# VHH binders against Oxidoreductase NAD-binding domain-containing protein 1 (Oxnad1): the designs that were tried, part 26

Target 1, 295 residues: Oxidoreductase NAD-binding domain-containing protein 1 (Oxnad1), of Mus musculus (Mouse) (q8ve38)
Amino acid sequence: AVCTQAASWGLKASTLRHLTLASIIKSRRKTDHLERTASVLRREVMAAAKVCEITHESPSVKSLRLLVADKDFSFKAGQWVDFFIPGVSVVGGFSICSSPQRLERDRIIELAVKYADHPPAVWVHNKCTLDSEVALRVGGEFFFDPQPTDAPRNLILIAGGVGINPLLSILRHSADLHRDHADKGRSYEIGTVKLFYSAKNTSELLFKKDILDLVHEFPEKISCSFHVTKQTAQISAELKPYVTDGRITEKEIRDHISAETLFYVCGPPPMTDFFSKHLESCHVPKEHICFEKWW
Short names: E, the ipSAE of ESMFold2; O, the ipSAE of OpenDDE; V2, 0.75 times the mean of E and O plus 0.25 times the DockQ between their complexes.

## First folded at step 9 (VHH; framework vhh_8h63_2)

Design k4 (from f1 with R98Y; at its last look DockQ between E and O 0.18; V2 from the best seeds 0.00; counts 0 for: pae E 12.0 > 2, unsure alone 62.7 < 65, placed apart)
Fold by ESMFold2, look of step 9:
Structure k4 (fold): chain B 295 residues (1-295), chain A 124 residues (1-124)
Amino acid sequence: as target 1 above (295 residues)
Amino acid sequence: ELQLVESGGGLVQAGGSLTVSCAASGFTFDDYDMGWSRQAPGKERELVAGISYGGSTYYADTVKGRFTISRDNAKNTLYLQMNSLKPEDTAMYYCAAYPGEFDWLIEGSQYDYWGQGTQVTVSG
């Protein structure tokens, strides 16, 4: 493994090399993230990162903001990071939920991590503090990365549970593209974006305010539909217009099929398999359907 | 404590039928999506059938039309009826539960609850 620059942030290159090698050796176990994703595309570079903010998205989900000073570190909206923690032999895998533009402007990425009895998640929830240092490597083939000359596309994003994380990255990237086109005229011209997001109840919908802020900023271009399967509490008046009781339906998805539409699906395997097969049966080309199953 | 106990596996002739069952305890069965996965020696585990808490079903292409998944919420039991069995269906069959709508992207985050499996062997 190659230790990439960490000197300006207090990490020594030799320390980062040691951490990286030990983590790689121990992560060769059959059930860990690296073994299960060994065939997935990865950037070769590892970058040092520092925790600069910690917030609670819910009782069971913490968000981390990470400062990544290395200017060669980049990602595409929808990708994840290998998450290397000093003293933890198991390597984490977490989807990035912030946009690529946020990284380019502020050197910040954001991760949202659900509590689990698994060493990286335990560390994030129980040990992580401000200024904690980790190493990151970008991976994943689930992403939206249009070029300025690409044909305009509409997006349908289908999220279940924490599958929202990579799709929030894509949604935020889409909003950035709308802002760029309005200001510059020569950037990629993205079409409409509709997010379908399913959870047990409204308290389990992550990022509700962030999502609605984007909808309100681009009301003609960005829309969302929250679907709750076991809601028992009253839904606030602010949220109610966006909430449907029940699962995301085939009809709702079918209404958006066109040659210009791309579909991004991330959630539990039954959901992703169901929607990908449904879209194929409706003759959506396979290259217009991207899906990611949970791990 | 949550438990999933598979039963009903065995040896069967090609073209025959077999039903495997999964008894669940320690959780509110009605709230969970359930599935059957299988693993043959040297192969990846694959999801072969799923059923939502509301009864919607999924089948892998290799078993569609031959296998039927069902659930009995009153008995906390998941079933897989397997017809027209082929030697390729030989595998350990695992019952799985999806513990809600939270999807983990951390290492080791498979389905949160698994049974020990029941062996199905199809002779031809």
Scores: ipSAE 0.000, ipTM 0.244, lowest interface PAE 12.0, mean pLDDT 79
Fold by OpenDDE, look of step 9:
Structure k4 (fold): chain B 295 residues (1-295), chain A 124 residues (1-124)
Amino acid sequence: as target 1 above (295 residues)
Amino acid sequence: ELQLVESGGGLVQAGGSLTVSCAASGFTFDDYDMGWSRQAPGKERELVAGISYGGSTYYADTVKGRFTISRDNAKNTLYLQMNSLKPEDTAMYYCAAYPGEFDWLIEGSQYDYWGQGTQVTVSG
């Protein structure tokens, strides 16, 4: 009696490990500045620049003043630069916040760089020192460059956060145009300029002093409205007349719509889209709406 | 780890209503701007609605007057009430968190955290 021990191969129930599909938070790969702007016009000139001043504008933002000796280097108010750092493989893109005339006069450009997990930004915040050398190339189609024969225009500038950078360049350029006109050095007559600038709080309003200085210099031509969305501290008496608690509203922008008014919008993509669509819905010509999404 | 879990999607007839929800975990929900995006087959993902940490809302033109975004900070939950649904609203709906120091209208979209999405299908 050959007891054939039927080896009951117990089929080990392969515990289908429910691979809990960990929600792969697909972090959208931060598209490289060069990739994002590959179709955007650039100037051919690449210039060496030297850091000549560093300022902390806020806890998260550093401003750099760079000396650009190359006389062929020029830009229009509102443009940005490709920012090449020796030893850093990633190219930065930073808006210029100084005026074109400042470059002509002093050979200085100013950049304000917010801290980010981006190698160029990290370099600016952690490694950049006085006399650091970089290379710059100008690019961008977001700019204000009126010609002497152009009709006078009013400007409405709508800024969010670090989106103030190119708009500050435009504002400073507008002030220079006022000065040039007054001195009979330039024939273009600019209209009024109003800046709407939104930030979390008054401490995060970049260049607020410089902006107010321009308002005080040209009280009939330049005005500003600061909007703060999370203000907890008491607002200084100096800032109080210019600060509104809350977001920039559609109504506030609508009240400034006219046939001669140009709109420049720069901020986070949702903000830029919001105001661009709003202006379009108000039948503002598309050619009078300039916008740049801050990345 | 930041987690967003969408729910409430399904099949609905044109003209019907549906509410989708997003449960958030792994971050301070009340400090974040939140939003809903959708992606239809063969189309790019689009922002449908946004709500700031302060409660300010945004809607795409395609959904204005029909959709309502809301948040319950006590429950770490984002909602999208969708009324008067159209076949064109058929898409995968994604919950998004916008980390940053600023309102979603002010902060760059560099940090889009998305869930797995919930499918909404509107039959004609």
Scores: ipSAE 0.022, ipTM 0.436, lowest interface PAE 4.7, mean pLDDT 86
ESMFold2 (binder alone), look of step 9: mean pLDDT 77; pTM 0.784

Design k5 (from f1 with E101Y; at its last look DockQ between E and O 0.21; V2 from the best seeds 0.00; counts 0 for: pae E 10.3 > 2, placed apart)
Fold by ESMFold2, look of step 9:
Structure k5 (fold): chain B 295 residues (1-295), chain A 124 residues (1-124)
Amino acid sequence: as target 1 above (295 residues)
Amino acid sequence: ELQLVESGGGLVQAGGSLTVSCAASGFTFDDYDMGWSRQAPGKERELVAGISYGGSTYYADTVKGRFTISRDNAKNTLYLQMNSLKPEDTAMYYCAARPGYFDWLIEGSQYDYWGQGTQVTVSG
């Protein structure tokens, strides 16, 4: 029920950004995934996986569904995979956006990959086909994995851009935990979960239907707020109740601070740095603030 | 590719005025919070002024009342008008930017992108 911040601490990307313009272009955010995460704990198992579905989530983001038959392969909600592509020497790092229970049930994980000018992303966008084979290794310390006897916690999830990916995994896991508690009674009793998801406009929000389906399934336990900063197009009637024009307010965040609340923040480094600093200034214990920067 | 290019620095006499400018490109300027920091030899970099994407401003106590930050979103340009300059204002002045995720500025805000700087030297 507690989190670690080891993955974010090992990168120190914000410190490196105060260099010259030429140095800024060469910042660690463009370095190899393995170099940036060298100190992060990894599971030893490397599992073969096969692409069984490819979809366009947006003009710049593709989703892959991967079949992972190896029953020893497992992950915790919020973790990422090392993504090994035959013939591509650079190893990718992509957050898992599906829940651990989906893997248990169907042997499927989902990745959403934003296009970038580095070999794993180029391969996903330009070369990957159905039945393509890759190898995966789980890593990361940004996760929510409570045990049945852990104290109940409320979750506040704060996402920007593709930072939604690991938070969607946590949100789906939270819904699974609510279902399990209702069915079994002795499993972990999770509290409420609220997702704050910021983007430029509603067309850039990923997974809107998936998120709202979870809100509608557990309306007393799961809620969301979409914050858009440059919306000009008409917002659909389905989305309107959940959309705020503008940024997350200080009051909204303060209203959720309690001893039982854990904060998960994932998005661009300036967003994650700001929210983690702000929460510390409000005396939220560091152990209750989990953050991860984009990979 | 994000670029921040400062200009307008130079030598001025104490009590004088100077405007430095920052031309921005490679991003949507009106989505970003902007700021000016400075660093004198042997000192830590300090944020002297900030302006949010919505126009809210921040000033360090050492410059409040003397410096004015402004932005022209049509020209993608950030300005710092510096009046009543003192020798202690001598420093390299850096333009700074961060994506606007917030509707307020806090003291000690951290920025992601920096320019090469422009030297301001104030003689006694």
Scores: ipSAE 0.000, ipTM 0.305, lowest interface PAE 10.3, mean pLDDT 81
Fold by OpenDDE, look of step 9:
Formats: sequence, structure tokens, C-alpha cells
Structure k5 (fold): chain B 295 residues (1-295), chain A 124 residues (1-124)
Amino acid sequence: as target 1 above (295 residues)
Amino acid sequence: ELQLVESGGGLVQAGGSLTVSCAASGFTFDDYDMGWSRQAPGKERELVAGISYGGSTYYADTVKGRFTISRDNAKNTLYLQMNSLKPEDTAMYYCAARPGYFDWLIEGSQYDYWGQGTQVTVSG
């Protein structure tokens, strides 16, 4: 009697470990500049550039002047550059804050770079020296490039923080257009330009002197309004006429709406979205609204 | 995570007063514009009052002179003092928040964050 001991293979209930799909909160990989702008038009020209001046514009912002010898290198006011640093794998993206005419005249471009936990920005702040060499490629669809045959336009420039950079390029370009028109008579006739510029305090308002110099040079054509949101210190007598304690208001912008007015907005994403929507709600044509989100 | 938690709602007689509060967490309260919206049954949500990060205030015409919005940044708390309450003020009251970068001319629907609401009922 062969007692076939039926080995009851106890099916061990494989505890389906509910792999709690830990929602990999995909840390939104801070998409690098190249990834973020992959669909944005770039010029083909890659130019070498040499740092010729470094200035501290604020505690957190350094300005670089770069010599660009390549004559095929050009840009439109409001554009940015891919910033290639030898030995740094990450490519930076920085708005140009100088005018196109300055490049033509002096072969100089100017960049203002805010400190950030970003390798190119870290390099600019901690490693960049005079005579440092980099490579530049121009890109971006945010620009002001009127042709001589174009209708005169007024400009409203709305800047937040480091978003001033491309708008400063446009402002400087506008001033150059005024000069050219006065001298040559055949250049594009630009209308009035008004800059609204918001920062936390007066110390964080970049290029204040340069902006005011343009206002003083063209008092009937160029104006500015500085807005400070967290001002604690006394405002200097020189700045006081141009500084408002508070944010840029919708009303202030709305008061400048006209059929010939173009709007350029650059700042933090919430700011850019707000003013873009506001302008649209006021029935400003979309083609008259240019915006770039500054990251 | 950004959280807004309303409290202080209840039943009140017409002509009475009530204060609702909103406890904010998960964001830098001082940098945000705050608001109160309400929604009555069968009606659209409407902005009742707003206060900017800087302390500027807005009131709807329906509540102007009766309601007072205030904030305590040290406590991350928003308040709405409601006086002279009317049956028409019966609604769910919602705390609202948005990053404080813009002026007040924003309708209640333009806030980015909302609480769950607190019910205010005014008996005639």
C-alpha cells in the first residue's frame, strides 16, 4: 500500500505587493534651455566672443560685455543667445540687453545674468573673468525690428525683474532709431516708448541710470515708470519722480491702449500671463502683444 | 501643497455679524493676494472682497461698507468681518489665493487656489 503522500503544494499566496506606484513625482526636470527652446528659431551663425567687461548691476546680477568679432553675427532687439562655455556641458540662454547698433558699431553685446543654481549662471558669477572666451548663437522670436516702410508704432514695455534685459535692448534700439531719424531722415519713424519696470526694491531695478539717461535724452518720446513692491529704504531724490510704491496696475497699462501701440511683456510667468490676458481682454490684437516668459 | 481652510461660518440673524477665517499653508502667504468669494445656490461665484499682498483692499458693491477683509501675515490667516448681514448674503464663502504680482482688478474667477468653503446662512 504505497501511501502516495499527496504533497499538498500549498500555493503560497504570492502577496501581490501592491507596488504602490509611488507617483514618481517626476521632479519636473528643470528642462534645460536647449530643451525649452528646441522649437524656437535660431540663427545659423555660431560666433566666438570674448569677455571685455564685467559689472555688478545688483547683488544678484552681473553684466557681461562681450566682444564679437564675427561680422556675420547679428541680432534683433529682444533676442537671446545660446551661451556655450568651454568645459561646461550645459548651454545657457541669456537675453541680450544691448542694442543691435552697438554691435554694428563697437562689436559689443551685453548680457545681464542673474545668479541661479544653473551651471552657466554659476560660471558667470564665480568663474568668468576678463578675456574669457565663449561661443554665442542668436535665437528667439521675441523682438522689435521695424522696417523703414513700416507704420509708426508706439511701444509699451512691461518688465519684471531680469525680464528687463530684452526690453532694455528694445528701448536702446528705439533710442537709436530716434537718433537715426533725426540725423538721416530716412529711417523708421518710431512713436513714443514707455517702460513699466517692476522689482522688489530700487536696488533690484537694473540699469536705472541707463534708462533714465534715455528718458532725459528723449523726454518727449521715451518715458519710464519704476514700480517697487517691497521698498523699505528711503528712495533717493533722483529716483523719486520715477518710482511708484506698488505694482504695475492694469489701469496704467489700459490707459495706453491704442490701435498703433505694440506691447512687449517680459517677466515672471505669472506676470507675463496676467498682462497678456489683460491686453487680450481689452481687445488688443494678438499680433500687437509680444511676450516672453522669463525663467 | 498649498492649502486654504475656511472656518467661522454658521447661522446668523439678519442684521447680525459674523467673522470667517481662512488658514493658509504650503506657500509664502506674504507674497500672495488673498480674496473671499461666495456662491449662493443657483448663482455664479462672485468675488466679495480682496486684499493684496501689500494690503490694498477691494470690495464688491454689494458688501461695501458692511464687510472688512484683513490679513495677519504672522498667522498666515485671512479674515472677513461681515456686519449688517442680509439674507442675500447667504452663500458658501470661499477663501481664494493667487501669487501677488498684479493689482486687484481681478474677478474672483481669476484666483488660482480655492478652499473648500464655509457656509454662511442669514435668516430673515
Scores: ipSAE 0.016, ipTM 0.326, lowest interface PAE 6.5, mean pLDDT 88
ESMFold2 (binder alone), look of step 9: mean pLDDT 82; pTM 0.832

Design k6 (from f1 with Y111W; at its last look DockQ between E and O 0.32; V2 from the best seeds 0.00; counts 0 for: pae E 6.1 > 2)
Fold by OpenDDE, look of step 9:
Structure k6 (fold): chain B 295 residues (1-295), chain A 124 residues (1-124)
Amino acid sequence: as target 1 above (295 residues)
Amino acid sequence: ELQLVESGGGLVQAGGSLTVSCAASGFTFDDYDMGWSRQAPGKERELVAGISYGGSTYYADTVKGRFTISRDNAKNTLYLQMNSLKPEDTAMYYCAARPGEFDWLIEGSQWDYWGQGTQVTVSG
């Protein structure tokens, strides 16, 4: 009696691991800088640049000074650069915050980069060192580049957060124009420049010292108003005369409307839209309103 | 621990109104941007409305003119008033929070914290 032991092959119930489709919340692919600006004019020149200085402007913002040796590399105040990093596939877009004249004189450009969860910003904050090499290409249609034959203009600059970068370039350029007019007999005479700059608090006001230095150098021509919306700490005596608690108001901007005044607005999209619409509602010509949405 | 607790969801007829609330705890509420997102069955989660710590608001085009986002910092509470509700508004509504960096809401930014959601069902 051959007891055929029927090996009951226990069908191991394959636990269908319900692959919980972790709904890949497709993070809306933040359209990369190149995609967002694909239609925006760029200069043909691509220049090598070397990091020569790194400064912490705030807990979240690093400033880079880059040496650009290529003499064919130039920009207009308010423009940005495509920022090419060796070994990083994603191209960054960063506004230039230095003046065109500084590039001519010292072959230096300055960028202020806020920390963000994108590879170029991560690289700047975590991997960039002195003597790091990158490539730059200038782009953007947001700029102030008056010609000697142009009529004198007043400027109102409205900045929010890191939107200060291109406006600081314009402010610095305006100061250079004042110097050139006074010292070199440059034919273009710029009017007054007023900066309205909003941040969460005084610690988040980038380049506040540099801005105040320009105000002090040109007290009759350059002025600033810092607006803080969440100030908890005591404001220093040096800053106090220039700081207002609260948002930049429509009225404050409206009070500066004139036929010769140009408006430059750069900040978060809602802020940019707010002020652009306000200016339009006040019948400011569209050609006198320049805006750039900063992300 | 940071907590977001949604409430006020329910069944409502088309054309009706509903207010959902989010009670926040475990963080400084007035320093945070707040938002409402919704997720319908088989659809991706979408931002419906946002409000910055400074009071700047954002609305999706689908809800503009019908929904109102507001916050009461004294109560650590976020609200979404929904009017003229449509069957297409049927979804799980989630409260979201992120540290505010600027007084204006930046569109497309990621939210760091989420509630468990409250179900809104609109019968047509």
Scores: ipSAE 0.381, ipTM 0.722, lowest interface PAE 1.6, mean pLDDT 89
Fold by ESMFold2, look of step 9:
Structure k6 (fold): chain B 295 residues (1-295), chain A 124 residues (1-124)
Amino acid sequence: as target 1 above (295 residues)
Amino acid sequence: ELQLVESGGGLVQAGGSLTVSCAASGFTFDDYDMGWSRQAPGKERELVAGISYGGSTYYADTVKGRFTISRDNAKNTLYLQMNSLKPEDTAMYYCAARPGEFDWLIEGSQWDYWGQGTQVTVSG
């Protein structure tokens, strides 16, 4: 099977960047990615990709680096891909955790895939090898894609579990924007970014070094808070300043409410429902609250 | 084998108090979210109260301020203290459990395991 260029869908992608990101707020059992996202906007063109690196992010999570030579392939920070595997009839859905600029410069995107008993995840963990070929199609309405003339915004990112994946893409994009502004002075001027990342314990926090590297690169602009709810092992001295026992509190989030602040929430449905309700009850405009439920 | 055994139900006068308990076995209790649901005659089962593996609590609006959920991880036991009982609280009360993945509970929580229930009857 070969990709065929599909018809253009006009300027809807550009017009949607100024609208509240919407997703279906439903509590669901684990289901087929295509069925859950049937109404979500997608690019019509499939792009071929080749696995160029496989690493173990944790005992249950593998990271893939995919080389995507097609220059027409692009995405916005926070989006996911349909993941088409030859010989596997179930189509995967995986958030991109790398930045759009990484794709621009290196033609690489990065996915992090937690093991699950469904065919795409099983293939990634048990069959995928270097040079394996897949096809990708970008989708999703959960993203951060500011234009150079847009008003400056502060970001609050709230992650739980694998919900870190699209938020890491946004965090990396934010760092790219800070670098661009420092070098050029005319790119989008992003404000501050703070990541709240919740997990059961520190061993379940993904990408700790990658996140802290960004914090250390832009200490006045990027910060993070790791929240652990059942920490068993002793926390290393390097991590301890960033770790808080317990849940992310409503007060911590409320202290960041302002007209300039956008909220990006991604994680288990109970967490996303909790924070979206809280922010709405504090009269944060819905267009400043973006959320996505990951399963 | 995972088991949930409720006890403590009975007949109580309106305005009174009652504690129901749920003894759990066959799993690591400290790693599970626990909850109480009830089913009144002619009604669907509803989540009354929940407590996560991390201790966060949830209460339905109809019982908030009157009911208190708690857990004793050393005894593998879940409790529901019910005060200021009303005839509308009459129901079969079920203990529920699910593996705890994140420290969050809301009304739409789904449960993997259920006990057989204990009857609570509140008379005028």
Scores: ipSAE 0.058, ipTM 0.492, lowest interface PAE 6.1, mean pLDDT 84
ESMFold2 (binder alone), look of step 9: mean pLDDT 83; pTM 0.841

Design k7 (from f1 with S109T; at its last look DockQ between E and O 0.29; V2 from the best seeds 0.00; counts 0 for: pae E 5.7 > 2)
Fold by ESMFold2, look of step 9:
Parts: structure tokens; C-alpha cells; sequence
Structure k7 (fold): chain B 295 residues (1-295), chain A 124 residues (1-124)
């Protein structure tokens, strides 16, 4: 039945995710995106895209909205794109932070790109303009793509730094699924979602408003906890209820373990290794744990 | 201008101990990940030990249990306590720094700033 389909889906997806984590760790030690992800599955064709909006997410992070008119272009929440820039020989790799439904509705995907001395990031920050044209190719095995008949699942999302990007895509997709189910009841019935997002201080937490808007829209289904390890500035009254001083604790994560809970972890390798070991020591099946690392 | 100045190196007999230190200036020390790397003759530079802005530590397998990294944020000083020294520990030891973003370090951590180094020589 439904639990059998979820188990089959989880086994296959978990196996691919575990292989992907090993490949990502190996590839991260090399700086080139294509070398780092050489063994990761990709679509065979590229889609043309045009920059239709550029905004500042923070002093060091720019968000791009890309119009992708090709109706065959699709992705699953959590995936990334190969980012091909005319005149730049290095291919970028950027996680998609928008939901698949946003693409279906508006033909738009969003990327958030942290500045680095890496040619695609330099181009995004210093050269990119409205109407700039690029080519995209979807890849990655870190995703949440439930089918309507799959068993309901709760999600625990654990983010560090720019690891928030693919998890924001999953969070937004989860909200879309809640809206779809509430309206019609024929879509996938998703359970609760909780985001644990760790950074040095509140100024380094990205997308705070976007995340809190989703929490406020679905207060009984979506929640978040911002964890800061070296906060010195005063925290605004709006943020205070969601901010915890210190690292995300093992107890907090353990309290959410159940047969119906899936874990998505994205951040620096030490963080992902720490949570992977903890969850496995708590006997969480490997197929219920998905990790992706960004350096 | 960011500066890292190592001191405390020298010649010691095998089995002995040394403490090297690194005085830092020109940046907010508390916000940086710090580390010690070494380079022996004919070898590539190797991260020996690291300590994040939050106090998390990393040690290379070759020094684990013998070396201790620490930092004193009030004095802007990084330390490496080296015990049970072996001739293979002979190297130039470099202080390293990078802006801290996350409270974790790994073997492949890349550092942006380096000191001039202090020579440690372990004799048989």
C-alpha cells in the first residue's frame, strides 16, 4: 500500500542520496563544480534562461530570478543547476531555492549566489544584468518529490550557511503541498515540517522573512528554529521567539525521530557528518536521511 | 594590516615538548578560525591543528593525542602545545587565519592569511 510505496521510494532515493553524499564530499575537495559532481545524474539537455530580476539577499548574497520559457524544463525541490555563462569557461553549480510550483506557474526559478572568487559567482555579482542570458541544466539527487499516493511524511530540515538554499526550495514545496491538499484533498498529504537553521549570528541568516511568512501561513504545520553561535547584536522582537543561542542540539533532533520522519541536512561537511552519525546511532533508517554538502 | 607573528620554535630532543604561539593583530581575532600548518623539507604543507571561532578543534592523525591547540581571545594569541615530539615533527610551523563562518573545521580547511613561520627541529 502507501507505506510500501514510501518504503520503496525511500529505499531507492536513500541509496542514491548516500552515493551522492560520498560523491559530493569527494567533489567538494576539488573546487570545480563539474569535477566535484561528475558522477551525479543530470538531464541530457540545457535550457535557455533570462535574468528578469536581481536583488540583494545580504551584503554578500545576490538572488537572481530566471525566466525559463522552455515548458520541458523541470526540477525537483532540492536540486541544483549547472549554470552556463557565455564567455565564462567555468560552469557554475547553484541550488535552486524556489519551488517547482513557482516554475509551473510563472516559468521562474530563483538562485541565491554568495560572492566568491569563483568565475560564475564573480559574474553573478559584478557582470550580470537584467536580460542577461544563460543556459541551465538540472542535476542533483538531493530532493523531496513525493507522489500523491505516498505515505504522509514529516520533514526535519537542518541547514547551515548557504545550505539553506536547497532546503528553502523543499520548504516552499512543502507549503505548496499544504495549500494543494487544503484546497482539493487530491494532492500529497504532507505532515509537519520543521526547519533548524544555524549561523554565526542573525545577520547571517538568509531568507528570514520568507521563512517566517511560511511559518505564519501554516503555524500548526510549519515551524522553524534559528540557532546562533556568536550573537552580539540585539535581536529584534520579531525574531526573538525563533532564536536559540548555541548549536542545534542532539536532543532537539532526537525528539522528532519517528518512522514517518525524513531528515534533510545541507551545510558544511562537519555539520552534515555530525548529524549523519547521530541519526544513524538513533537507528534512523538510511533511506530516511538525505545529506548534501556545500563548502 | 593583518599580521600573524609566530614565536617559541627551537631545537628539542626527541620525546621533548615545545609550545609555539602566534600573536595576531589587525583584525577581530574572536571572529576568525585559526590554525597551525607545517611544512617539512620535501613535503607539502599540512594542516596540523585548527580551532574555530567557537572553539571546535581539528587535529591531523599524525599529531592527535600529542598536540593541543588553544586560543586566548583576550590576548589575541593562538597556541600549539607539542608533546612527545618526534624527528618527523621537524618542520616550519605556520600560523593561519580565515574569517569564521561556521563553528566547524575539517582537514581541507583553506586559510587566507599566513605568518612567516617558526622553525621546530627535533633531534635524535
Amino acid sequence: as target 1 above (295 residues)
Amino acid sequence: ELQLVESGGGLVQAGGSLTVSCAASGFTFDDYDMGWSRQAPGKERELVAGISYGGSTYYADTVKGRFTISRDNAKNTLYLQMNSLKPEDTAMYYCAARPGEFDWLIEGTQYDYWGQGTQVTVSG
Scores: ipSAE 0.078, ipTM 0.521, lowest interface PAE 5.7, mean pLDDT 84
Fold by OpenDDE, look of step 9:
Structure k7 (fold): chain B 295 residues (1-295), chain A 124 residues (1-124)
Amino acid sequence: as target 1 above (295 residues)
Amino acid sequence: ELQLVESGGGLVQAGGSLTVSCAASGFTFDDYDMGWSRQAPGKERELVAGISYGGSTYYADTVKGRFTISRDNAKNTLYLQMNSLKPEDTAMYYCAARPGEFDWLIEGTQYDYWGQGTQVTVSG
C-alpha cells in the first residue's frame, strides 16, 4: 500500500501587495535654470571668478563676493549670472545684487544665494569656501540701464524675499548715478527711488543695513518701506520707522503711479503676478512695468 | 515626519453642509501655508481653497461664497466648511501644505505635502 502522500502544495496566496500607487506626485521637475532661461539673452563673455568673501545674511541666505578679473565681463543692474561650478553638472542662476560700478571699480560682484535643494545652492551653502573658483556668464532682460540722454525716471522697486537681489543692484546703481551726477561724471539725472520690500520678519530682510545706509545718504531721493507679515519679535528702534506690519498694498503702489515712474517687481510668482496685474489695471504702460519671477 | 490626516468626509445631500478637517503633525504648523485640493473621478486634482501662514485666503471660483477655509494653529488643524454642496463637489478632498514664505496665495499655488484624502460624496 504505497501511501502516495499527496503533497498538498499549499498555494501560498501571493498577497497581492496592493502597491498603493503612492501617486508619485510627479514633483514637476523644477526645470533647471538653463532650460527656464533658454530664450533669455546672455552675454558671450564667460569669466572666471574667485570667491573673496562669504557672509551669512540670514539663516537661509549666504552672500558671496566674487572677484572677476576679466575686464570684458560687465553687467547691467538687475541682471543675473549663469553660475558654473567645477564638478557640479547643474548650472545655477543667481541675480547680481551689487552695482555695475562696483565691478568697474573693485572687480567685485555680489550674489545672495538662498538655500535650496538644488546642486548649485547646496554647493554654495555646504562646499563653497574662500578662494573657490567658478565661472560666470551674464544674462537676463530684467535691468535698469539709463543712458545720459534718457528722460529722468522715478523708480518703484517691489521686492519679495530673495527677489531683493536684482532690485538691490538697481538701488545701488541708482545711488551711484546720484553720486556721478553730483560729481558731474554722468549727465543722467535719476528721479526718486522707493523700495518696497516684503519678508516674513525683520530677520529675513536681507541687506537691510545697506538699504538704510543708502536711504540715509540720499534722504530726498531714496526711500524704503519694509513690510513684515509674521513679526513676533520686537522690532529694533533703528528699523521701526521703516517697518510696516502687513503686506505691501495695492494702494501704496498706486499712490506712486505717474507718467515718469518705472516699476520693477521681483519676488515669488504670486506676488509678481499680483502687482503686475494691478499696475496694468491702473493703466500703467507695459513698457514701464518690469518684472522677474524669482523661483 | 510631516503628516496630514484628513477627516470628516461622508455622504451628504445636495444643498447640505459638511466640514472636513486635517490634523497636521511633524512640522511647525503656523509657518506653513495650507490648502485643500480635490480630485473627482476622471478629473485632475484642483486647488479648492488655500490659507497662508498669515491667514490670507484663496478660493477657486467654483467654491467662492460656499466654502470657507480656516486654521487653528493651537490645534494644528485645518478646516474646510462646505455649504450649499452640489453633486459636482463630489471628490476626494486632500489636505495640502507648503512652507510659507510670503503670505501670497493665488490660483495655481503649488503645495509640497499632501494627505491621504477624505471622500466627500454629494447625492443629487
Scores: ipSAE 0.353, ipTM 0.721, lowest interface PAE 2.0, mean pLDDT 90
ESMFold2 (binder alone), look of step 9: mean pLDDT 84; pTM 0.841

